# VH-VL binders against Large ribosomal subunit protein uL10m (mRpL10), part 85

Target 1, 224 residues: Large ribosomal subunit protein uL10m (mRpL10), of Drosophila melanogaster (Fruit fly) (q9vpl3)
Amino acid sequence: RGKINIQRPKAPHYERARVVAVTQPKYPELPKAKSCFKTRAERTQQQQENPYNEIIAREVRNWLDHSRLVAFFHLSSITADDIFRVRVQLHKQNLHLKSYGSKIIEQAVKNTRYEAIVPLFHSNHCIVFSPDPEKTAALLRIVRRVPQMVLLGGIVEETMLSRNQLVAYAQMPGLHAVQAQLVQTLSQAPGHLIQQLQAHQNSFVQVLDVHAKNQMNEETPKST

## First folded at step 5 (VH-VL)

Design w97 (from w8 with heavy chain L99H G100E Y101W L105F; framework fv_imvotamab_arm2)
Fold by ESMFold2-Fast, scan of step 5:
Structure w97 (fold): chain C 224 residues (1-224), chain A 118 residues (1-118), chain B 112 residues (1-112)
Amino acid sequence: as target 1 above (224 residues)
Amino acid sequence: EVQLVQSGAEVKKPGESLKISCKGSGYSFTNYWIGWVRQMPGKGLEWMGIIDPSDSYTRYSPSFQGQVTISADKSITTAYLQWSSLKASDTAMYYCARHEWDSSFDYWGQGTLVTVSS
Amino acid sequence: DIVMTQTPLSSPVTLGQPASISCRSSQSLVYSDGNTYLSWLQQRPGQPPRLLIYDISNRFSGVPDRFSGSGAGTDFTLKISRVEAEDVGVYYCMQATHYPWTFGGGTKVEIK
């Protein structure tokens, strides 16, 4: 190796001691590590009383309130290398992949219009946020190459959408077409658009519930 | 103009702690990742790790995992590289660089020289 | 870890003549998305590295057209069509396809 050839060790014995120390599988005494660990009960109590949970929950609420695109995913076992590359690709497109504990998500969305998403986070999950809804197509293209990430649904322009509705949104030609569709809907009957939006929200909740239950069944292997 | 400005040179003794900085300007700080690269005197470049300032997600090279900590404060558009206990073998030039995924590291800081000797 | 081997270690060249640097990876740099995350950096004496080429062959902003990159899979080349005095420095290839990201050992370009 170049470094070894350039940086001659002070003594051969010193280099051997270093290699042995680095390869040691276990430290005989773990006073530092032991003092840093908490019991299960202590961790649960600390989490319930931890002020940082509320700070993180506020951050999640801020992301939900100020993102025009939010996508929810189930996350299966994925290598650190693969998730790193996915995060890099998403970040370049102004898409921000984040993972939060289910308690923090519940705390963040409690008493908000987004409370219906809580069941999605009972298993391994991640969320992608973006201020730009035009990036929905880019998001789906990137995630298509990541079988470990399964789209459950999302929120676009403050409207909850099922997986299929989000896919359809990604295929829309742009703002003009969306506006034309809205005008056509309004021309049918007064109040019809509000009924459609509410119905879609209810359908989305049902779809999310079904997907959440399917994820539970998938994550609870039954081989008996 | 995109610019990364690093803190000044440091002279330390083994066992001392150190935190060096990299301040970004001229771009949206949270839209790009910041990486750290070591260059030992007269040697080549070694990737140490990277941070996403938007959520403080970090990824380290295995050679540097546990040896250093990378952090960022998006409110002052600054990334940090820190050691809890310096070793003589940490003597090197340290660069921060902005990561554009389709171009690798596109803009680089001027470097921070760290000298660790007794 | 991916080993990036550069040849030559030193390239003395006459002003105005071409220079060529090779970079070989220990395994393919094609990522699952079909992209190859190989870049070339220039480091002039006493200066920080500067991005020259990304994704094998794309010139970074402000980089003169005398610099070109080519290659595929495991074998990559950086060419300087006509070396100028300001091109003196060390050139590094870098891969970001496989974790950890790794650099080549460097090629020193100097004037005869």
Scores: ipSAE 0.068, ipTM 0.541, lowest interface PAE 5.8, mean pLDDT 77

Design w98 (from w8 with heavy chain G100P D102G S103D; framework fv_imvotamab_arm2)
Fold by ESMFold2-Fast, scan of step 5:
Structure w98 (fold): chain C 224 residues (1-224), chain A 118 residues (1-118), chain B 112 residues (1-112)
Amino acid sequence: as target 1 above (224 residues)
Amino acid sequence: EVQLVQSGAEVKKPGESLKISCKGSGYSFTNYWIGWVRQMPGKGLEWMGIIDPSDSYTRYSPSFQGQVTISADKSITTAYLQWSSLKASDTAMYYCARLPYGDSLDYWGQGTLVTVSS
Amino acid sequence: DIVMTQTPLSSPVTLGQPASISCRSSQSLVYSDGNTYLSWLQQRPGQPPRLLIYDISNRFSGVPDRFSGSGAGTDFTLKISRVEAEDVGVYYCMQATHYPWTFGGGTKVEIK
């Protein structure tokens, strides 16, 4: 199709943004530094807000809002063949492995109850989404065979769970009502406080639990 | 209604570059993978590769690795198939199709006929 | 790569009579999750392919109930109980169990 749409022509600023993105220099003088240090130009360019970031952030918010299962992983170095195999295995179970930059995650969860997940994305990471919480067992079965993916925690039925709590949830049989009751019970278990004090990998759970409690206290007065 | 609309037929010379498109509508574009399938004149279907539009993750069939590039622009719900240098053997009908859950190709584009001749 | 063999190459049938198409894979199509990712596609003359059946036997939305799929492991069958004029075309089986995904060679259904 080479037809020009005169009813909905592209805005000049939109066209300019696309041209700038395409024609921007690909060599930002990194060879000069030969290190993780970046030139002033590289820093300025990276800090410039990408107009498409809001579209991506909105998409991430939609995934969070419409997924009854969200699992967070640290991702170690993995081959292209291995990650593809994992993506396909997950996709066949209606589990959607996504990788987003930390800036996008921060923008997506800003001013939401999920803001506490931001610290999770300071290193190499990925997230698995699903509309079906019954797929938690399938998820854990698949990732158990992938040592490069380390479970950090998750959200099931709007409840933040540690790795151990998510494993416990996966082992329970259940109808949706039974599963919702179990998730609520697990989130109130004394063990989640103990788990927050374990290895530094559990710091995410501690931050999430503190944030969740603070947000609940701020949103509704007690004794409702 | 779910619909995939592909760009029009192309007639090219060997060595020329080409980029064809596949625009999705009627569904959440980033929730489903897009696959590309080749059908040479009078022949059957060949799997080329996939893209996850949400993060632009791509994977090719070994026979098409290095021969084509698959990409997507989620802001306009469009996937692309691109050649840097066409060959006469690239003459074929090219289809895009939606891939739910790594299972089957449920909705197909109308196809883009690419003819490469001297 | 998994080889998908379809028989017959062509199937001339009388209107209202049944048609049967066979698809055989070079390896088992049972995936690690216990599911079998075999589908059937229909391509009418001059049209793009259309999904008929997925996961061996599940009819896709809008597909008439005269179409049915069956099979297991490496041997699969598509049946049309009463062939209609609109059923003329080429039928393909497809596997999505082993990457790269592969198609059968096609079976042409024609009216006598």
Scores: ipSAE 0.563, ipTM 0.813, lowest interface PAE 1.8, mean pLDDT 80

Design w99 (from w8 with heavy chain L99S G100E Y101F S104Y; framework fv_imvotamab_arm2)
Fold by ESMFold2-Fast, scan of step 5:
Structure w99 (fold): chain C 224 residues (1-224), chain A 118 residues (1-118), chain B 112 residues (1-112)
Amino acid sequence: as target 1 above (224 residues)
Amino acid sequence: EVQLVQSGAEVKKPGESLKISCKGSGYSFTNYWIGWVRQMPGKGLEWMGIIDPSDSYTRYSPSFQGQVTISADKSITTAYLQWSSLKASDTAMYYCARSEFDSYLDYWGQGTLVTVSS
Amino acid sequence: DIVMTQTPLSSPVTLGQPASISCRSSQSLVYSDGNTYLSWLQQRPGQPPRLLIYDISNRFSGVPDRFSGSGAGTDFTLKISRVEAEDVGVYYCMQATHYPWTFGGGTKVEIK
């Protein structure tokens, strides 16, 4: 038997999160027996702690552990209707579009080989997960027509890849030996890969801004 | 090797239905899109539309939307182009071609000549 | 729709001489990802089209190095450094930056 891949992890229900947040004491009292002055680092760490972040971080780790394809995107302003259409199109290909806050991503990847990716999630972002790495080509074809989503890089078979490396992987004919060789060949040191991902993010955002401004100048009066 | 094989020439009368085929081999059929291109006698190339065989997602040129139907059957690695009612103006050579990342047409079928006359 | 204009309409050349074909688009072909989705196709008499160049300047597998592509934005060129007898045919540029994809009107290359 092979390892069972958990189907899409369940996101916490919004209403449950709201109810618990409302019932939290406004001014929680510290236990008197442990009332001591904490260091700046300890206070900063406690300020970042949130029970819901840990639950969601575990969900992210579950996605990472059970996905053989993970793609990272910069996400510019997009309507709810447009992102819904993209999500439906991706879902048909067993590609799962998720968005998580940067602190949750940091918590999920802390003490893993992927910890170095945290800096690229400072701005708006989203992640696409799939148990099927052969869907990389389908992913890129779908996203190419979504100018609000800019590919930064990804992880294939637990190997970190830049945008160009992921594009090269997608062009492979689907033979395991050839794809495995390519993934190994394209593997990069974390620092070098992160610089590539951030450079691509900055360049793509710049291209998006220029292209969006040009498109706005050419838009019809009915584009609201 | 990559190969796209199209069905044979057709001679039809106006008003008749027709479905022509394009069979892919030598590659993973669902990882590439299939485009259809028309070439009227003595004229240039016109893009008709494209299909993703993995989910049957299609995009049509506005001039062909509603005039033809593009479909695919991934179990037999075959794409189709269909007319419900042919017109004399549909007389042309029809090519299928493979597309990588929705970006260019790399391998082409041999073409299917469709002649529509009274 | 993006209009692709090719010049010249026909190019009669002597064997071994160079040939140059121009393609101009009505709009920039640079996509939001920074890529330019311009291709060149060759169609020999009685044969289906064949891909020569993709993404402006990349030669497709099996295409002789006498073929080269260049350009940016809206102005693109296909060059044949030394025309051979087998190069007779019609050449088309194609854009895939925006739907619908569109082709140039074609340029006929003939031997004198």
Scores: ipSAE 0.005, ipTM 0.451, lowest interface PAE 11.6, mean pLDDT 77

Design x100 (framework fv_anetumab)
Fold by ESMFold2-Fast, scan of step 5:
Structure x100 (fold): chain C 224 residues (1-224), chain A 120 residues (1-120), chain B 111 residues (1-111)
Amino acid sequence: as target 1 above (224 residues)
Amino acid sequence: QVELVQSGAEVKKPGESLKISCKGSGYSFTEYWIGWVRQAPGKGLEWMGIIDPSDSDTRYSPSFQGQVTISADKSISTAYLQWSSLKASDTAMYYCARELYDTSYGFDYWGQGTLVTVSS
Amino acid sequence: DIALTQPASVSGSPGQSITISCTGTSSDVGGYNYVSWYQQHPGKAPKLMIYDVSKRPSGVSNRFSGSKSGNTASLTISGLQAEDEADYYCSSYTSSSTWVVFGGGTKLTVL
């Protein structure tokens, strides 16, 4: 909901600046140069495509193509300091927390094998990428301490898994062979998986809405 | 079989340092957070803090931040709670406990407790 | 500092049902489904009885159940037995700088 942005400090503390430099994504981001922007006429010719969005969409596709572990989360309001701590903790485990707009994700995965994930991003979300699927257990251990991040599902070794299947995968021994066998066993048709993931997402959205209303009621007490 | 075994009772004088231990066995030590809980004589439970043994990341209760140090040695599956200078008010039973793996901030296995008595 | 409110004591007779309340705020019990209950017999370590509001660990009697309504969580013990006589503590996740907060504890007496 953008609450993360408004809570971010204007300038990082010396130690924070150093940590931010260390935790910068290992995956290179394309420069957001002004020369990449098109004229209004050129944008019209390209069906109003934003050049900046296409650059970020390419970044998303590269993350998806080079990650053997991708986890999708619903993200509730969280402070800039709290999300920064989570990013640092995840980065130490070679887990990369990214946030992208739903339209950028749709643009990135359109006409690809990943197109089925688009419905997961109808509300506020974030994605964690890693080249190492053995880090699934570390990911879930870290994220369980962040109630604002709710696991929706993910992709492990190119196989789409529901929330419960990812949890099961994480609880297996850290041996590649055993985990690969589990992925094969849990594998299912994309249609069925998407229905299952959407059901969990819808249930969580209802819970989150009730929670948000309860929080608002407590923050504005009737008795003054 | 999962168990947490804590070091024996300690009797100390104010100003002395102390380090107590909690050894985990029967599970993958680095996959679970270890918390410390204090119970003063005749009083309730107080959460002190927690550690991830995989990277030694710690979180403390505001009441105990700067008063104690929590650490872990994953090579011997042991967590520690340490005081640089004990006070009489530190007299209490100290429990270590393993946090549930997935969906809870609850503690599923507890050590037997270490009684620390600080008196002159 | 004790953040969650529990009654100091509760009593019942064998075979009866009793309920222990645990009241917090929207920043802990009311805001999240991370409520746990612990049983502590004199001189012993606490034992987890309930986690995530209503879930039981393996080995815990089905006579123990948990629930939550608004800012209050409840532990219910049915078919009360002599061995249930103990101190009971609730705990919850909290969105403040403290991750876990405990209740003050309730002494259950089986008469």
Scores: ipSAE 0.007, ipTM 0.493, lowest interface PAE 9.8, mean pLDDT 77

Design x13 (from s2 with light chain S31G L34Y E52D A94T G95S N97S Y99W W100V; framework fv_anetumab)
Fold by ESMFold2-Fast, scan of step 5:
Structure x13 (fold): chain C 224 residues (1-224), chain A 120 residues (1-120), chain B 111 residues (1-111)
Amino acid sequence: as target 1 above (224 residues)
Amino acid sequence: QVELVQSGAEVKKPGESLKISCKGSGYSFSEYWIGWVRQAPGKGLEWMGIIDPSDSYTRYSPSFQGQVTISADKSISTAYLQWSSLKASDTAMYYCARTLYDSSGHFDYWGQGTLVTVSS
Amino acid sequence: DIALTQPASVSGSPGQSITISCTGTSSDVGGYNYVSWYQQHPGKAPKLMIYDVSKRPSGVSNRFSGSKSGNTASLTISGLQAEDEADYYCSSYTSSSTWVVFGGGTKLTVL
């Protein structure tokens, strides 16, 4: 698509998060009955509760449209200081770490070619954006030092790739024609790829849950 | 095409220092981590540690932290494993192997091994 | 030293199918799909036979297959041949400080 003006970088992620925080309630929302349906008035109030959500959603769409590299990660518990250090290292390589709420991402990609990625963001997540797909190797080099960030997959040159395909892309020569051809060759139907990425994310979340709970005596879904 | 070539066998006495090498060829050396794996006589494989040649970042197995030093010189595509003071229990075959940055920990290409014998 | 549990030895006849098990915990084999298998002939370096539980590198015979159930991974060799006689090691990614852990090894004898 278009180049991003690197001479005028966008505001830091923490400022965007602050906008969301200001519009969100300070206290956790009270859990609601899962079978309860909202009235039209309640749906209208819920949609209007966070008036700045559309501003952040437009920012997400801008990042997706102007980034030739997008990588999706599951994010385990990490301190603010540790994630800041990761952001600094990534920024030096023109890699931009962003964290958005699942509803913001859904709103951003609704009615776009990226709508299929929504299921990936039902658990803790973060996204790395870059206008430069050549930075895939640098991205993987930095993230390997951050065990709390687990690569799920990504989008390179508008093509969705699994974790293994993205890793293979990083190993390719810096010849743009060869890289573009590899991306097309390794790509799968978007629906099938997203389903695989979601399955991997769910398996990882399950492993964390089992570890925290010292295992369960219920069905063993790990074989699935 | 891809090849890892290790230095020759060494015979040392306890207390001596030693540095063995592993040279990569046929690929971009800085794009892969180099791991070191020990195999004592008649025993299995033990992971010792890894290095990223691009910036010399290292990660050691707890059993080998402080006992060995792993280093690399990307200008000559060579990784090193070093002891400041050898013990008889260091007698083993030492392998270097490459792995990718994906946390999977599988080693796709291995060096031929360096036999280190430490005896009085 | 933390190691995955493998049988010390397994034997089979030419043309037979054999299976080697590799048992760990929920923090390694049971928790992740990053199990590898290596073949080592006497006096030689290990060779990667299987990675990511069931994937084969280019050049590895399709007689070798991998699987996993719960905390146990398995390497199956079908159509056993004399050249398959070797030591086999499993390994798994671990979320602990060790990065990767190896099994104790299994000596395959072709009788």
Scores: ipSAE 0.009, ipTM 0.468, lowest interface PAE 9.1, mean pLDDT 77
Fold by OpenDDE, second read of step 6:
Structure x13 (fold): chain C 224 residues (1-224), chain A 120 residues (1-120), chain B 111 residues (1-111)
Amino acid sequence: as target 1 above (224 residues)
Amino acid sequence: QVELVQSGAEVKKPGESLKISCKGSGYSFSEYWIGWVRQAPGKGLEWMGIIDPSDSYTRYSPSFQGQVTISADKSISTAYLQWSSLKASDTAMYYCARTLYDSSGHFDYWGQGTLVTVSS
Amino acid sequence: DIALTQPASVSGSPGQSITISCTGTSSDVGGYNYVSWYQQHPGKAPKLMIYDVSKRPSGVSNRFSGSKSGNTASLTISGLQAEDEADYYCSSYTSSSTWVVFGGGTKLTVL
């Protein structure tokens, strides 16, 4: 009985070969771990498709849409404890400090009027939201005490403002105060003008009366 | 005109409770923080704490945390400082003051002060 | 301990200029521009004279001025008058502690 050539086994009889071919377990091809070759772009896209990110992005949009004051800050080597302290102070002023990832921000503002803010979020950052634009001064006062928070800019009443413009805005009197001043100024202006106009007229009439009286006195002949 | 009027002088014994008041007028009471400052006889000013009357949020100095309670009733424009149990060392003049602008605790208007004397 | 240090006393003659210093123990105290100055006459409540290092409230004389260098804030009173005789206190907000600290006070005597 010839040595079974284990290196080149004789092809089995065609019937056996057919049975072996049909009975060979078809092992599902192990899914090519496509995950290892996902391009950075694909990974980023998959991260964008995270339902959780969408929820957070929606939250960010809601904050933006309902806030009349939004301020953007760079964070430089700030501790969690420091952030917490600032958050508490801000919260007391109805200022809400939030921090979001840059990708979330991008997703949130994509195809919106806020898309212009994306370049501000290249580094560690936080956002402060408020429904009250009058709190701008309070915000700046609080954060200026925190050197780790650097004001980049903001949105006030749907207008994008630079850092300097926000500072200037904070120094302005409140809307009601300005309105009150305007009303006062407008209410006083006509009165003063009328008084000035009347004063000149009255003066002129007085001068004429004096002149008339003097002429009458000169025309009365001293009846000697 | 902005004015803070404090309650009258108090003479108490050690162990007694005390609540003194500060009533604000001439401004929107809820829009400004109110603080309390202690001044022992012949001593300097001590910052005790502040309260936002709008929601009664309060901050204390560590030295006074747990020793006193600061509260406010915005409906009657009044802030309070209270002790559960007075000590002789609590003898001092107590001032309430309005904050200048925010929660920074700088005071632009002051009450006339309430003298608290604690003696056996 | 967070503390502000003031001289115990200063004196000057009428018409002179005097300066009261307030020095913080750390960068957290005095490191920021949140220094205020109060004047207190005997038996009276304190009065705010300077805030934010150099700003004067309405009604405060321009003879009072404030400045800061490093961790030291200064109150300067020019043209000293008899009525200026009082205790002066500096205060500072500390961001790290979220509360205000007062200096020990300075007694100003007008000679």
Scores: ipSAE 0.019, ipTM 0.560, lowest interface PAE 5.9, mean pLDDT 84

